# VHH binders against q12xb4, part 34

Target 1, 267 residues: q12xb4
Amino acid sequence: MLDFVGLGLFDEKDISLKGLEKIHNADKVYVEFYTSILMGTDLEKMEMLYKKKITVLSREDVEQHAEDWLVDAKDSNVVFLTGGDTMVSTTHVDLRLRAADMGIKTTLIHGASIASAICGLSGLQNYRFGKSVTIPHPYVSNRGVRVVSQTPYDTIKNNIEAGLHTAVFLDIDKDKGYMTVNQAMEILLEVEGKLGEGVMVDRLAVGIARAGSPSPVVKADYIEALRDYYLGGPLHIVVIPAELHFVEAEALVKLAGAPEGILENID
Short names: E, the ipSAE of ESMFold2; O, the ipSAE of OpenDDE; V2, 0.75 times the mean of E and O plus 0.25 times the DockQ between their complexes.

## First folded at step 22 (VHH)

Design D6 (framework vhh_lunsekimig_d3; at its last look DockQ between E and O 0.01; V2 from the best seeds 0.00; counts 0 for: pae E 24.8 > 2, placed apart)
Fold by ESMFold2, look of step 22:
Structure D6 (fold): chain B 267 residues (1-267), chain A 122 residues (1-122)
Amino acid sequence: as target 1 above (267 residues)
Amino acid sequence: EVQLVESGGGVVQPGGSLRLSCAASGFTFSSYALYWYRQAAGIERELIASITRGGRTNYVDSVKGRFTISRDNSENTMYLQMNSLRAEDTGLYYCAASIRYEWLDSKEYDYWGQGTLVTVSS
């Protein structure tokens, strides 16, 4: 049988008791680190706590050669580990479909997802989120031209017009590293300067760092101010609120340090 | 120093014609896809035509059959021939260049011109 087990948000302790039980009873344990990264742990710490050898699968192993290891689940207990919640923001439903075609029973053991954690940490209502977007690192083309994506700006604009908040994921690059909230604010302001549509003018943003850790940071402020606020180490994510209900605004002020003046704008 | 400089705008009667030019300098012109945008007063810029590095063209429906985009890599210049002009064609016309071609209005272009004004009035 094949158990999909979510690892949660930050470190090896975020696994559920059910997930840990599945690992302990497994004949083989696999993990992939290409869809997400647990910043508070590494493979050695995971193996020490779980008391089980864990085999790391590459993207190719999962996406192109899955049947090479899926066959083991026909007559043994196989666990597949993914950061967060294994079916959220991944294409791993494809593995379930392949397993089903092979007559392999599958289960899902959920973990905490960043998608729900941003709602809890910020106090923003889950139903009020629209399409999410990723801000990619700017890059220099092969002709020496700097390219900055305008897609995040347009996505935020469309969501705001629909009264919907935007979850804004921040790029990860081997050379440029983990994008920070500060860098994201600078990019959005740069695009605002080019487009001049006012979307980022006097716009509130929420920066979140190290969700799931012992010391997460949740800071709300106007984009201009937030670009100078140091949130510490990775991973970072941004939320751009649309028009706030009173309880959401109160949560941002009291829990994330938003300027009290935002309460005056929603009476 | 990269420049895109539009020219050829002016005042014309309905049914008339104009030819816009976009002269480029400071980059390898032949490596870029090229675009025309227009902006009427109080309205967001809209993509109206594009031409790839290899010369394939695209147009929005409102200008198809009336406007023709072209490029001359030896002169580092793109053109927009506008025929059968209508009052609705009045606006500021911008050229843009991008090393990546996309027909969709991404607004993620490497370079923009400053615009040339076209006024269609009787």
Scores: ipSAE 0.000, ipTM 0.073, lowest interface PAE 24.8, mean pLDDT 87
Fold by OpenDDE, look of step 22:
Structure D6 (fold): chain B 267 residues (1-267), chain A 122 residues (1-122)
Amino acid sequence: as target 1 above (267 residues)
Amino acid sequence: EVQLVESGGGVVQPGGSLRLSCAASGFTFSSYALYWYRQAAGIERELIASITRGGRTNYVDSVKGRFTISRDNSENTMYLQMNSLRAEDTGLYYCAASIRYEWLDSKEYDYWGQGTLVTVSS
């Protein structure tokens, strides 16, 4: 059997009791840190608390060589740990499908997710969110051309036109590191400069850092101002609000330090 | 105690064949990816072949078509069949194990053997 267990947001204590029980009953425990990192802990602390040895899997181990370790789940209990909530904002459904194809029964143990935590932290209403998107790190193509994805810009645009907020995930790269809110703002402004559709002009944005920690940072401001605001260490995430409900606007002002002027623009 | 013990090395003429073995003990053999390294005199140790837990194999170009890596989990043993041996194949051959499969640097492997000498000479 294969148990997918979400670890939660920040440290080893964020795991659910059910998750911990799965680990205790497991013959093998794996974890991946390439989709999300628990910044408040490390492998040693995890193993110490969970009383189980944990094997770290690389992206390649999961995406290219999953069958090499999934086979253990045919005859034993295997746990697969991920930051956040399992299957959320990941492609791990493919892993579950592979397991199914192999005749392996799977279960899900949920954890706290940044996808929902941003609502609580910002005061924005969860039902008003549209399609989420990830800002990838820009890269240089084989032809030597710097490539900046326009997908985030378009997604945000579409959501705004529909009156929906956008959760904007920020890329995690082994070489380039954890994308910051500042970098994200820069990228969005760069795309605005190229496309000129006005989507990011005077656009309100919310930067969130270290959700689930004892000291999370939530800052709302216009993109240009937020670009220069220091939120501290990772992880970061961005929310681009659309039209605000008056309660949302008040929350952003009082809880996230948004400019008071946004209250004047509420219908 | 964890042990990897290589055997099967010796002197062989060019064009000849050898079969190396790596006998493992002290750890769960079937849970590890396995690797063959070799080190010629005055040259840094180099990875030449790997085999995953599931039996997928990889080779460096210089040994492709000539060497075959395999494993027997029931015997806790990895093998390297070496055919069409060349002078440049001379060196100490090491087996290594890692709980993770990837093309790793040597410092990232969990266990190493002591090596067996292969000499290809006329």
Scores: ipSAE 0.017, ipTM 0.325, lowest interface PAE 7.1, mean pLDDT 92
ESMFold2 (binder alone), look of step 22: mean pLDDT 81; pTM 0.810

## First folded at step 23 (VHH; framework vhh_8pnl_2)

Design E1 (at its last look DockQ between E and O 0.03; V2 from the best seeds 0.00; counts 0 for: pae O 14.1 > 2, unsure alone 64.8 < 65, placed apart)
Fold by ESMFold2, look of step 23:
Structure E1 (fold): chain B 267 residues (1-267), chain A 122 residues (1-122)
Amino acid sequence: as target 1 above (267 residues)
Amino acid sequence: QGQLVESGGGLVQPGGSLRLSCADAGFTFSSYWMAWYRQAPGKERELVARITRGGYTNYADFVKGRFTISRDNAKSTLYLQMNSLKPEDTAMYYCAASIRYEYGDYKEYDYWGQGTRVTVSA
């Protein structure tokens, strides 16, 4: 049996009671840290609380060599841990398909996902979100040219035109670090300067830091102001709202400190 | 101008082979889904092959069995081994990278190379 268990948002205590029960009853427990990172914990703290040895799998172990460890689930209880909710914004459905091909029964034990947390923290309605996007770190090409992806700008533009909010994930890179809301705002304004389409002009954004922690930060402001707002340590995510329903605008003002003037634009 | 640099194109007779490479020193390959696309004169770009961050591959119907995509994350290099080349394979071949997972023939890749020409001449 293979149980996929979501770890939730921030630390080792975010696991559900059902998830913890599965770990307790497992013969083998695996985790991967490459799709997401729980900033409030580490492997040692997880093992201490869960009272179980946990084996870390690399991306190659999961994506190229899955059958090497999946086979254990034919005759034992195996748990596979993922930050957040296992099947959200991951390619791990492939593991379920491979397990099915091997005759292995699978279950999903959900965890809190950043996709739902941004809705709760901001007050923005989940049914009004369009296609999400990730801002990659810019780089300098072999020819000395600064390279910045235009894709996030275009995705935000298309969503706004459709009346849909955009969840904007921020790149995590071992060499360039965790992208901040500040860096994301700078990148979007840089692309605006090149394209000149006005998408980022007087545009509201919501910066969210450390969702799921005891002290999350949720700050809404215009992009230029948010560029300079200190949100503290990682992990950060951005939401770009489109046209706001009155309740959404009220939530951004009251819960995220948005300028009160946005309430005048509702009707 | 372009961020990724392809090499290995050239003139080859039908039935021949070529190996294309794609690299950029400032690019962190391990973070990206990578692909090869091609564009014949007067045609739209079309997917040739894709490879995930972890090495899972997907091929267009017209190339299965003849081409092999691979990546070497330590060398930050993407490859396309092309065997049994046909005149219909004549095109400009482009390397592409996306930070976001893609299943279809999406034109939403974050980065593109400038292309390398492959000519298969009877």
Scores: ipSAE 0.011, ipTM 0.541, lowest interface PAE 9.5, mean pLDDT 88
Fold by OpenDDE, look of step 23:
Structure E1 (fold): chain B 267 residues (1-267), chain A 122 residues (1-122)
Amino acid sequence: as target 1 above (267 residues)
Amino acid sequence: QGQLVESGGGLVQPGGSLRLSCADAGFTFSSYWMAWYRQAPGKERELVARITRGGYTNYADFVKGRFTISRDNAKSTLYLQMNSLKPEDTAMYYCAASIRYEYGDYKEYDYWGQGTRVTVSA
């Protein structure tokens, strides 16, 4: 059997009791930290609290060589740990499907998710979110040219036009690190500069840092201003609101320090 | 693989007009922002006009309202209406498509046409 267990948002204590129970009963415990990571803990602390050895799987291990370790779940109890909630990443769904194809029974133990946490922290309504998107780190092509994806810009635009908020996940890269809200704003503004569609001009944005920690930071401001705002250490995430409900606007002002002027723009 | 094919170039007198077309094949036209570039002999390739997926347009400073870029997603065709042409507009005109951009100069696109020659001469 394969148990997918979400660890929650921040540290080793965010795991549910049911999740912990699964770990205790597991013959093998794996974890991936490339989709998300618990910034308030480390592997040693996790192992100490969970009283189980944990094997860290790379992206390649999960995406290319899953069968190598999934096979163990046919005859034993295997736990697959992820930051946040399980099955949020397409990679996890794929893994579950592979397991199913192998005749492996799977279960899900949910953890706290950033998807809902951003709503709680910002006051934005969860049912008003549209398609989420990830801002990837810009990369250098084989020609030596720096390439910036337009996908986030387009997704945000489409959501705004539909009156929906956008959860904007920020890339985690082993070499480039954890993308910051500041970097995200810079990238979005850069794309705006290239496309000139006006989507990011004076756009309200919400930066969130260290959700689930004892000291989360939520700051709402226009992108140009937020670009220069220091939110502290990782992890960061961005929300781009569309048209705001009155309650949302009030929440952003009172809870996220948004400019009071946003209240005047609400019909 | 996608392909862009330009047409409509030719010889025209100063003050004349041309309409360039760029037809796509092999890719989803509506998913790309498009651009016209030109390259005169001995000069670098330069942006003439750009149009986003949503129809927003940008023009080079030298255009000064003389050119109009437009797109027909249904026909998968990009257009450049060129009016009040000047000898300085003589160049090879290229169609380009991209779903992303590069930092700095426009040098890397997903697709480029082979170009159509525009010659403005008395």
Scores: ipSAE 0.000, ipTM 0.227, lowest interface PAE 14.1, mean pLDDT 91
ESMFold2 (binder alone), look of step 23: mean pLDDT 79; pTM 0.809

Design E2 (at its last look DockQ between E and O 0.01; V2 from the best seeds 0.00; counts 0 for: pae E 13.8 > 2, placed apart)
Fold by ESMFold2, look of step 23:
Structure E2 (fold): chain B 267 residues (1-267), chain A 122 residues (1-122)
Amino acid sequence: as target 1 above (267 residues)
Amino acid sequence: QGQLVESGGGLVQPGGSLRLSCADAGFTFSSYWMAWYRQAPGKERELVARITRGGRTNYADFVKGRFTISRDNAKSTLYLQMNSLKPEDTAMYYCAASKRYEYGDYKEYDYWGQGTRVTVSA
């Protein structure tokens, strides 16, 4: 059997009682830290609280060599740990599909998800979110050309046209590190400069840092101003609101420091 | 424009074969979901085949077992083996990459190549 267990938002204590029960009954426990990481803990603290040895899997282990460790679930209890909620904003449904192909039963033990936390922290209504997107780190091609993904810009545009907010995840890269809200704003403005479609002009954004911690940061401002606002340490996420309901706008002003002028534009 | 570079296109007779390649330039190829798309002049771009980071594949119905997508992460190369080519396969063929698994429209991919032309002349 393979149990997928979400670790929640911030530290080793965010795991559910059901998740901890699965760990206690497991023969093998695996974790991955490449889709996200719990910034308030580390492997030693997790092993100490959970009273189990935990094997860290690399992206390659999970995505290229999954069968090497999945086979253990044919005759034993295996737990796979992921930050947040295992199937939210990850591609780990692929592991469930691979397990099914191997005749392995899987279960999901949910954890608190960043997708719900951004709604609570900002006051934005969860049913008004469209498709999410990730801003990948730009890179320089072998021909010396700077390559910047246009997809986040287009996704935000399409959501805005549909009246939907966009959750914008920020890249994590072993060499380039955790992308910040500042970097994300710069990237969106760079793409705006290339496309000239006006999507990022006078556009409100919400920067959120360290959701689930004792001291999260939630800051709303126009994209150009957020470029210069440092939210402190990781992990960061961005939300681009579409047209706001009055209560949403009021929440952004009162809870996230948005410019009061946004209240004058509410239908 | 994307960093991806396609090659292997050309003129071929009906029933012939071509192998398209798409090379990764300057990023970790294994981190991406990959696809081939095609676009005939004046038509909308359409999916040909997808491959996950772990190697699972999905094909458009019009492929009918004639094309095979594959990837070689060590060489940072994506392939499309195209057999039993028909005049209807004449199009510009594009390689695409994304850090997200996508079932959706071609607009969801992060990076694109500039295309390689395939012409199947009756």
Scores: ipSAE 0.000, ipTM 0.356, lowest interface PAE 13.8, mean pLDDT 88
Fold by OpenDDE, look of step 23:
Parts: structure tokens; sequence; C-alpha cells
Structure E2 (fold): chain B 267 residues (1-267), chain A 122 residues (1-122)
């Protein structure tokens, strides 16, 4: 059997009791930290609390070589740990499907998710979110050209036009590190500069840092101002609101320090 | 090479209205930010209004709801509806196009028109 267990948002204590129970009953415990990471803990602390050895799997281990370790789940209890909630990543769904194809029974133990946490922290309504998107780190192509993805810009644009908020996930890269809200704003503004569609001009944005921690930071401001705002350490995430409900606007002002002027623009 | 041609300027009495037009030739109109600028004698050129590719608009503080910038991408034409004109609005009005947005003030435009003169006088 394969148990997918979400660890929650921040540290080793965010795991549910049911998740912990699964770990205790597991013969093997694996974890991936490339989709998300618990910034308030480390592997040693996790192992100490969970009283189980945990094997860290690379992206390649999960995406290319899953069969190598999934096979163990046919005859034993295997736990697959992820930051946040399980099955949020397409990679996890793929993994579950592979397991199913192998005749492996799977279960899900959910954890706290950033997808819902951003709503709680910002005051934005969860049912008003559209398609989410990830901002990837820019990279240099084989031709030596710096490539900046326009997909986030387009996704945000489409959502705004539909009156929907956008959860903007920020890239995690082993070499480039954890993308910051500041970097995200720079990238979005860069794309705005290139495309000139006006989507990001004076656009309200919400930066969130260290959700689930004892000291989360939520800051709402226009993107140009937010670009220069220091939110502290990782992880970061961005929300781009569309049209605001008056309650949302009030929440952003009172809870996220948004400019009071946004209250005047509400119909 | 692209060209912008303004029209619609003229003499009008205070409180009157004018509609300026700017037609493009030689470039893809829909791909550009568009703007109206004006320059009065002895004064610096100043932004009047701007409109993004997607139709979002911004106005200078002095406009105060009197002017409306709009665009018709199908006709490759930019408009400035000016109502409640004042003598202070007397200026040469220029159409400008840009494919990029710069942080802060607009510094460069890809194309400029030759301007159309607006005179508001009793």
Amino acid sequence: as target 1 above (267 residues)
Amino acid sequence: QGQLVESGGGLVQPGGSLRLSCADAGFTFSSYWMAWYRQAPGKERELVARITRGGRTNYADFVKGRFTISRDNAKSTLYLQMNSLKPEDTAMYYCAASKRYEYGDYKEYDYWGQGTRVTVSA
C-alpha cells in the first residue's frame, strides 16, 4: 500500500495525527522537497519526531524512476510525504496513477495547503480564484537568449478579465533558489514592459511569506511598490486579485496593509 | 515605416468639444500602447491620456473626466474626445505609440504624429 501524506505548511508539527500514524505504520517513508519544502524544519527533526527514517527522493526519482521504489508498496506499507497537501502537484497525481497501474492501493492523508492558506491570510475569497500559475525562473536558452515565460502574465490577464483572482506560485530551483515576491514582481513587470498590455501597470498584488509559520507576512500593494518590499525569508507566494468584493478590499487594507485607495475603486 | 497622423484639431469656444483622431499607417496598431500628449507654447510636452493594448486608460490630473481616450483596433485609429474645453487646453496635440511600458514616466515612443492644433478661445 502507498500512503500519500501531506505534511502541512511549515514544520514537522504541522502533520496530522493520521499522517503521523501512517508514518509509524510504514515500512518505508519517502519525501520529496522539490515541489514544496517545510522551511521551519529539516530532515533530522522530522525523523526525530516521526520516529522513522525518511528517504529523500529527487525529482528524477519521482518522475523518471518511480517504479524502482513503488514496487515496495506492493508488499509493504510505503509512505510518500510532501509539503503542503498531497496531490496538489500534477507530479503526485501521476505518481498515484503509476501506482494504480501497478495494482498498488493508495490512500490520501491531507495536509494544510497553501491554496487555502492564502485565502485565510489575505481575506480573499477562495471561490473567486481562477487558474493558478507558476512563475518559473528565467533561464538562458541554448542559443544564449534569456527566456522569460509569458504564461504567468497571460494567465493573470485572463483571470482578471474573468473577474478571478490568481494564485501565483513561485519557482523553486536547486540552483537559483526560492523565488521571492520581489523577483516575481520584477519578472511580471519585465513581461509587462515587453508586451505592454497594461495588465501589471499599477496592479494590486499580495505577497505572502512563510505561511503556516509563527510569523507569516502578508503585504498587499501595487506591484511596483511591492517589488521593493521586504517580506523576509522563504517560502513566498503571490496573489493577484481581480475585482474585489468590498469585504476583500477591507481585508486587504486592514490585514495586508493595502493602500486605502483601493476602497474607493470598489463598485 | 510606421506613421501617425492626427486630425480633428481646430478653434473652439470655451466649453466646447472636439474629437481628435489619430490614424496609423505602416505598423500593427493593436500591438501598441497609445497616448495623447500636448504641448502649449513655452511649456513642456505633457501626457494627456494613454491607453493600453487591452484598453485600460489613464489620464492626466488636469483632465478631470473631461477627456476620453479610446481606440478602434479594427480601424487602427486612436481617439480623444475632449469636452468642456478650457483656454488652458490650447496646445498642439500629439499622438504617440509604443510597444513597451517603462517604469515611471514614458521616456520613449516608437512613433509620434506631427500634431494637430487645438485652440480654445472666446
Scores: ipSAE 0.000, ipTM 0.276, lowest interface PAE 12.7, mean pLDDT 91
ESMFold2 (binder alone), look of step 23: mean pLDDT 79; pTM 0.813

Design E3 (at its last look DockQ between E and O 0.01; V2 from the best seeds 0.00; counts 0 for: pae E 15.5 > 2, placed apart)
Fold by OpenDDE, look of step 23:
Formats: structure tokens, sequence, C-alpha cells
Structure E3 (fold): chain B 267 residues (1-267), chain A 122 residues (1-122)
């Protein structure tokens, strides 16, 4: 048996009772921290609370060598832990499919997800979101050219044209670190400078930091201003709103410090 | 309804300077990106300079560093400092304000001023 367990957003206490129960009944517990990480805890605290040894799996362990540890689930109970909610990442779905191919029964125990948390924190309506996108860290190509992805810009543009909000995930890289809202704004503005389509010019944006923590930060402002706003430590995420419902606008102003001017032209 | 009121225009000699002002009334100034336009007799209205909410500026090619657009959100006022004025700069100068529409699209100009006349002549 393989149990996928979402740990929630921030620390070891965010796990559900059902998730904890799965861990207690597990013969082997694995965790991955490359798709998401609980910034409010560490492995020691997790093991102490869960009363179980936890083995950390690398990206390679999960993506290339999953069969090496999945095989244990054929004859014993194995738990695979992830930050946030399970199966949000395509990597997890792939893992589950591999398990299925091996004849391993799988179950899901859900955790709190940033996908819904951003709605709660910002006041934006979940049903008004379009396609989400991730801003990757810029990189230097083999030819020595700095590459900045335009995909986020285009995705946001398309959503806005459709009247939909965009959840913008920020890249996590072992070498480059956790992308900040500030970096994300810089990247989007850089792309704006190149394309000149006006999508990001004075665009309203919402920066969210440390969702699920005792001290989350939610700040809404125009992208140029938000670029210079300090949100504190990771993790960060960005939401780019399209047209706002009056309740959404009020929420952003009152709850996220958005400029009051956004209330204009709202019926 | 919001209003824009320009001031500062007048007669000036070539090489002279003027400072135009545009005062906001009835709308949230800081929520708007602003622009100066001008219209000479018999010509189409043309962009002179723009400034975003965040203070980014853009200028028409003919400006060539002679003009500076700026804004004071606390005073709800837009400025255009014009130096090294030329006879070709003679025109009615208009202040304009733009915001997003309720659909998230740019509406280029929601408000226009009545204009202030600038005459550059020896």
Amino acid sequence: as target 1 above (267 residues)
Amino acid sequence: QGQLVESGGGLVQPGGSLRLSCADAGFTFSSYWMAWYRQAPGKERELVARITRGGRTNYADFVKGRFTISRDNAKSTLYLQMNSLKPEDTAMYYCAASIYTEYGDYKEYDYWGQGTRVTVSA
C-alpha cells in the first residue's frame, strides 16, 4: 500500500489527523521537499511529532528511481509525504501511475493547498481563476544567452482577456533559491519591456508570503510598487487579478492594502 | 465625474521654458497613468509624454530630452517641464488620464483637460 499524504502549508502541525494516522501505521515514510517545502518546520520536528523516521527523497529518487523504493509498498505500508496537497504536482500523478503500473494500491490523504489558500487570503473568488503558471528562474543557455520565459506573461495576458485571475507560482531551485514576489515582478516587467504589449504596465498584483503561517503577508499593489515591497521570508506566490467583483475589490483594499482607486469603476 | 485642469501655458520666446500643470478634481489621481498631448492648428493631436502610476516615463521622439513629465500624487498634479522651446512646439497642450476598464483592459483616456495654449514666438 502506498499512501500519498499532503502535509499542509507551513509546519508539521498542519497535517490532518488522517494523515498522521497513515504515518503511524506506516512501515516506511518518505518525503520530498523539491516541489514544496514546509518553511515552519524541519525534518527533526516532523519526526518528533509524527513519531516516525522519515526518509527524504531527492528529485532524482522520485523521477528516475521511484521503483527502487516503491517496491516496498507491495508488501508493506509506505507513506509518501508532500508539502501542501498531494497530486497537485504532475510529478505526484506520475508517481501514482508508476505505482499503479506496479500493481500497488494507492490512497490519497489531502492537505491544505496554496491553490485555495490564495483565495482565502486575498478575497479573490476561486471560480474566477484561469490557467495557472509558474515563473521559472531565468537561466543562461548553452550558448551563453540569458533566457527569460515569456510563458507567464502570455498566460496572464490570456487570462486577463478572458476576465480570469492568474495564480502565478514562483520557482523553487536548489541553487537559486526561492523566488520572491519582488523577483517575479522584475521578471514580468522585464518581459513587458521586451514585448511592449502593455499587459504588465501598472498591473494590479497580489503578493502572498508564508501562507499558512501565523504571520502571512498579503499585499496588493500595482506591479511597479509591489516590486519594491518587502514581504519577508519564503514561500511567496503571486496572483494577478483580472476584472474584479466589487467584493473582491473591497477585499483587496481592506485585507491586502490595495490602492483605494481600484474601487473605481466597480458597480 | 473627474476633471483635469491645465495651467501654465502662455507666450514664450524660442529657447525659453514653461512649466505646465494639470490638476485633478473628482477622481483618484494615483490610480491613473497620465499623459500630455498637444494639438497644433491643422494637425492631429499627438502624444508628448506619458507617465505611469509607478512613475515610468515615455516621450515622443520630438521631445529629445527637452521636456520632463512628472507627477505628484499627494497634490494630485501632473507636470510638464518644457525647456528649449521651439516655434514648432506651438500648440494647445492637453492633460489626459487613463485607467483600466472594469474588464481589466486599458481604456486609454478616461479624462481630458480643456487644454492650455503654448505659443513659442520671437
Scores: ipSAE 0.000, ipTM 0.222, lowest interface PAE 13.7, mean pLDDT 91
Fold by ESMFold2, look of step 23:
Structure E3 (fold): chain B 267 residues (1-267), chain A 122 residues (1-122)
Amino acid sequence: as target 1 above (267 residues)
Amino acid sequence: QGQLVESGGGLVQPGGSLRLSCADAGFTFSSYWMAWYRQAPGKERELVARITRGGRTNYADFVKGRFTISRDNAKSTLYLQMNSLKPEDTAMYYCAASIYTEYGDYKEYDYWGQGTRVTVSA
């Protein structure tokens, strides 16, 4: 049997009681840290609280060699741990499909997802979100040319034109680190400078840091101002609102410190 | 210039076969979702096939089992084997790559090749 268990948002205490029960009854427990990391904990703290040995799987182990460890679930209880909610903003549905092909029964034990947490923290309504996007770290091509992805800009543009908010995930890279809201604002403004379409001009953004922690930061301001606002340590995420409903605008002002002037455009 | 280079296109009779290749020149091939798209003159690009980082595949309905997508991560190469070709398969064929799991919308892919032309004639 294979149980997918979401770990929630921030630390080892965010696991559900159902998730913890699955860990306690498991013969083998695996975790991956490449889709997200719980910043308030580490492997040692997780093993201490859960009272179970946990084996870390690499991206290669999960995405290319899944059968090597999935086979254990034919004759034993296997748990696969992921930050947040396993199937949200991951490609892990592939593991469920592979398990099904192998005759392995699976369950999903949900955890709190950043996708829902941004709605609660900002006051923006879930049904008003369009496609999400990730801003990747810029990279250097084989010929030594700096490449900056234009896709996040285009996704935001399309969502705004449809009246939909955009959840903007920020890249995690072992060498370049955790992308900050500040870096994301700089990247979006750089692309705006190249395209000149005005999408990022006078555009409100919401920076969110350490969702699920005792002291999350939620700050809304225009992109140029948010570029220089320090939100503290990781993990960061950005939301780009489109046209705001009145209650959404009030929430951004009162809960995220947005400029009060945004209320004039609603009323 | 494109980070992806297609090859293997050409002129073929109906019922014939072609194998398209797409090589990478500037990124870690194994980290990306890959796809083949095609565009006939005057039409929008449409998905032909896609393949995940882990090798799961998905095909457009018009393929009807005639095409096979595959990838060789060690060689950083994506393939499209096209069998039983029909005149309506005539199009420019593009490979695409993204670190995102986006399906169905050609604007969601971050990198595109310049394309290779496939012409199916009587």
Scores: ipSAE 0.000, ipTM 0.277, lowest interface PAE 15.5, mean pLDDT 87
ESMFold2 (binder alone), look of step 23: mean pLDDT 79; pTM 0.811

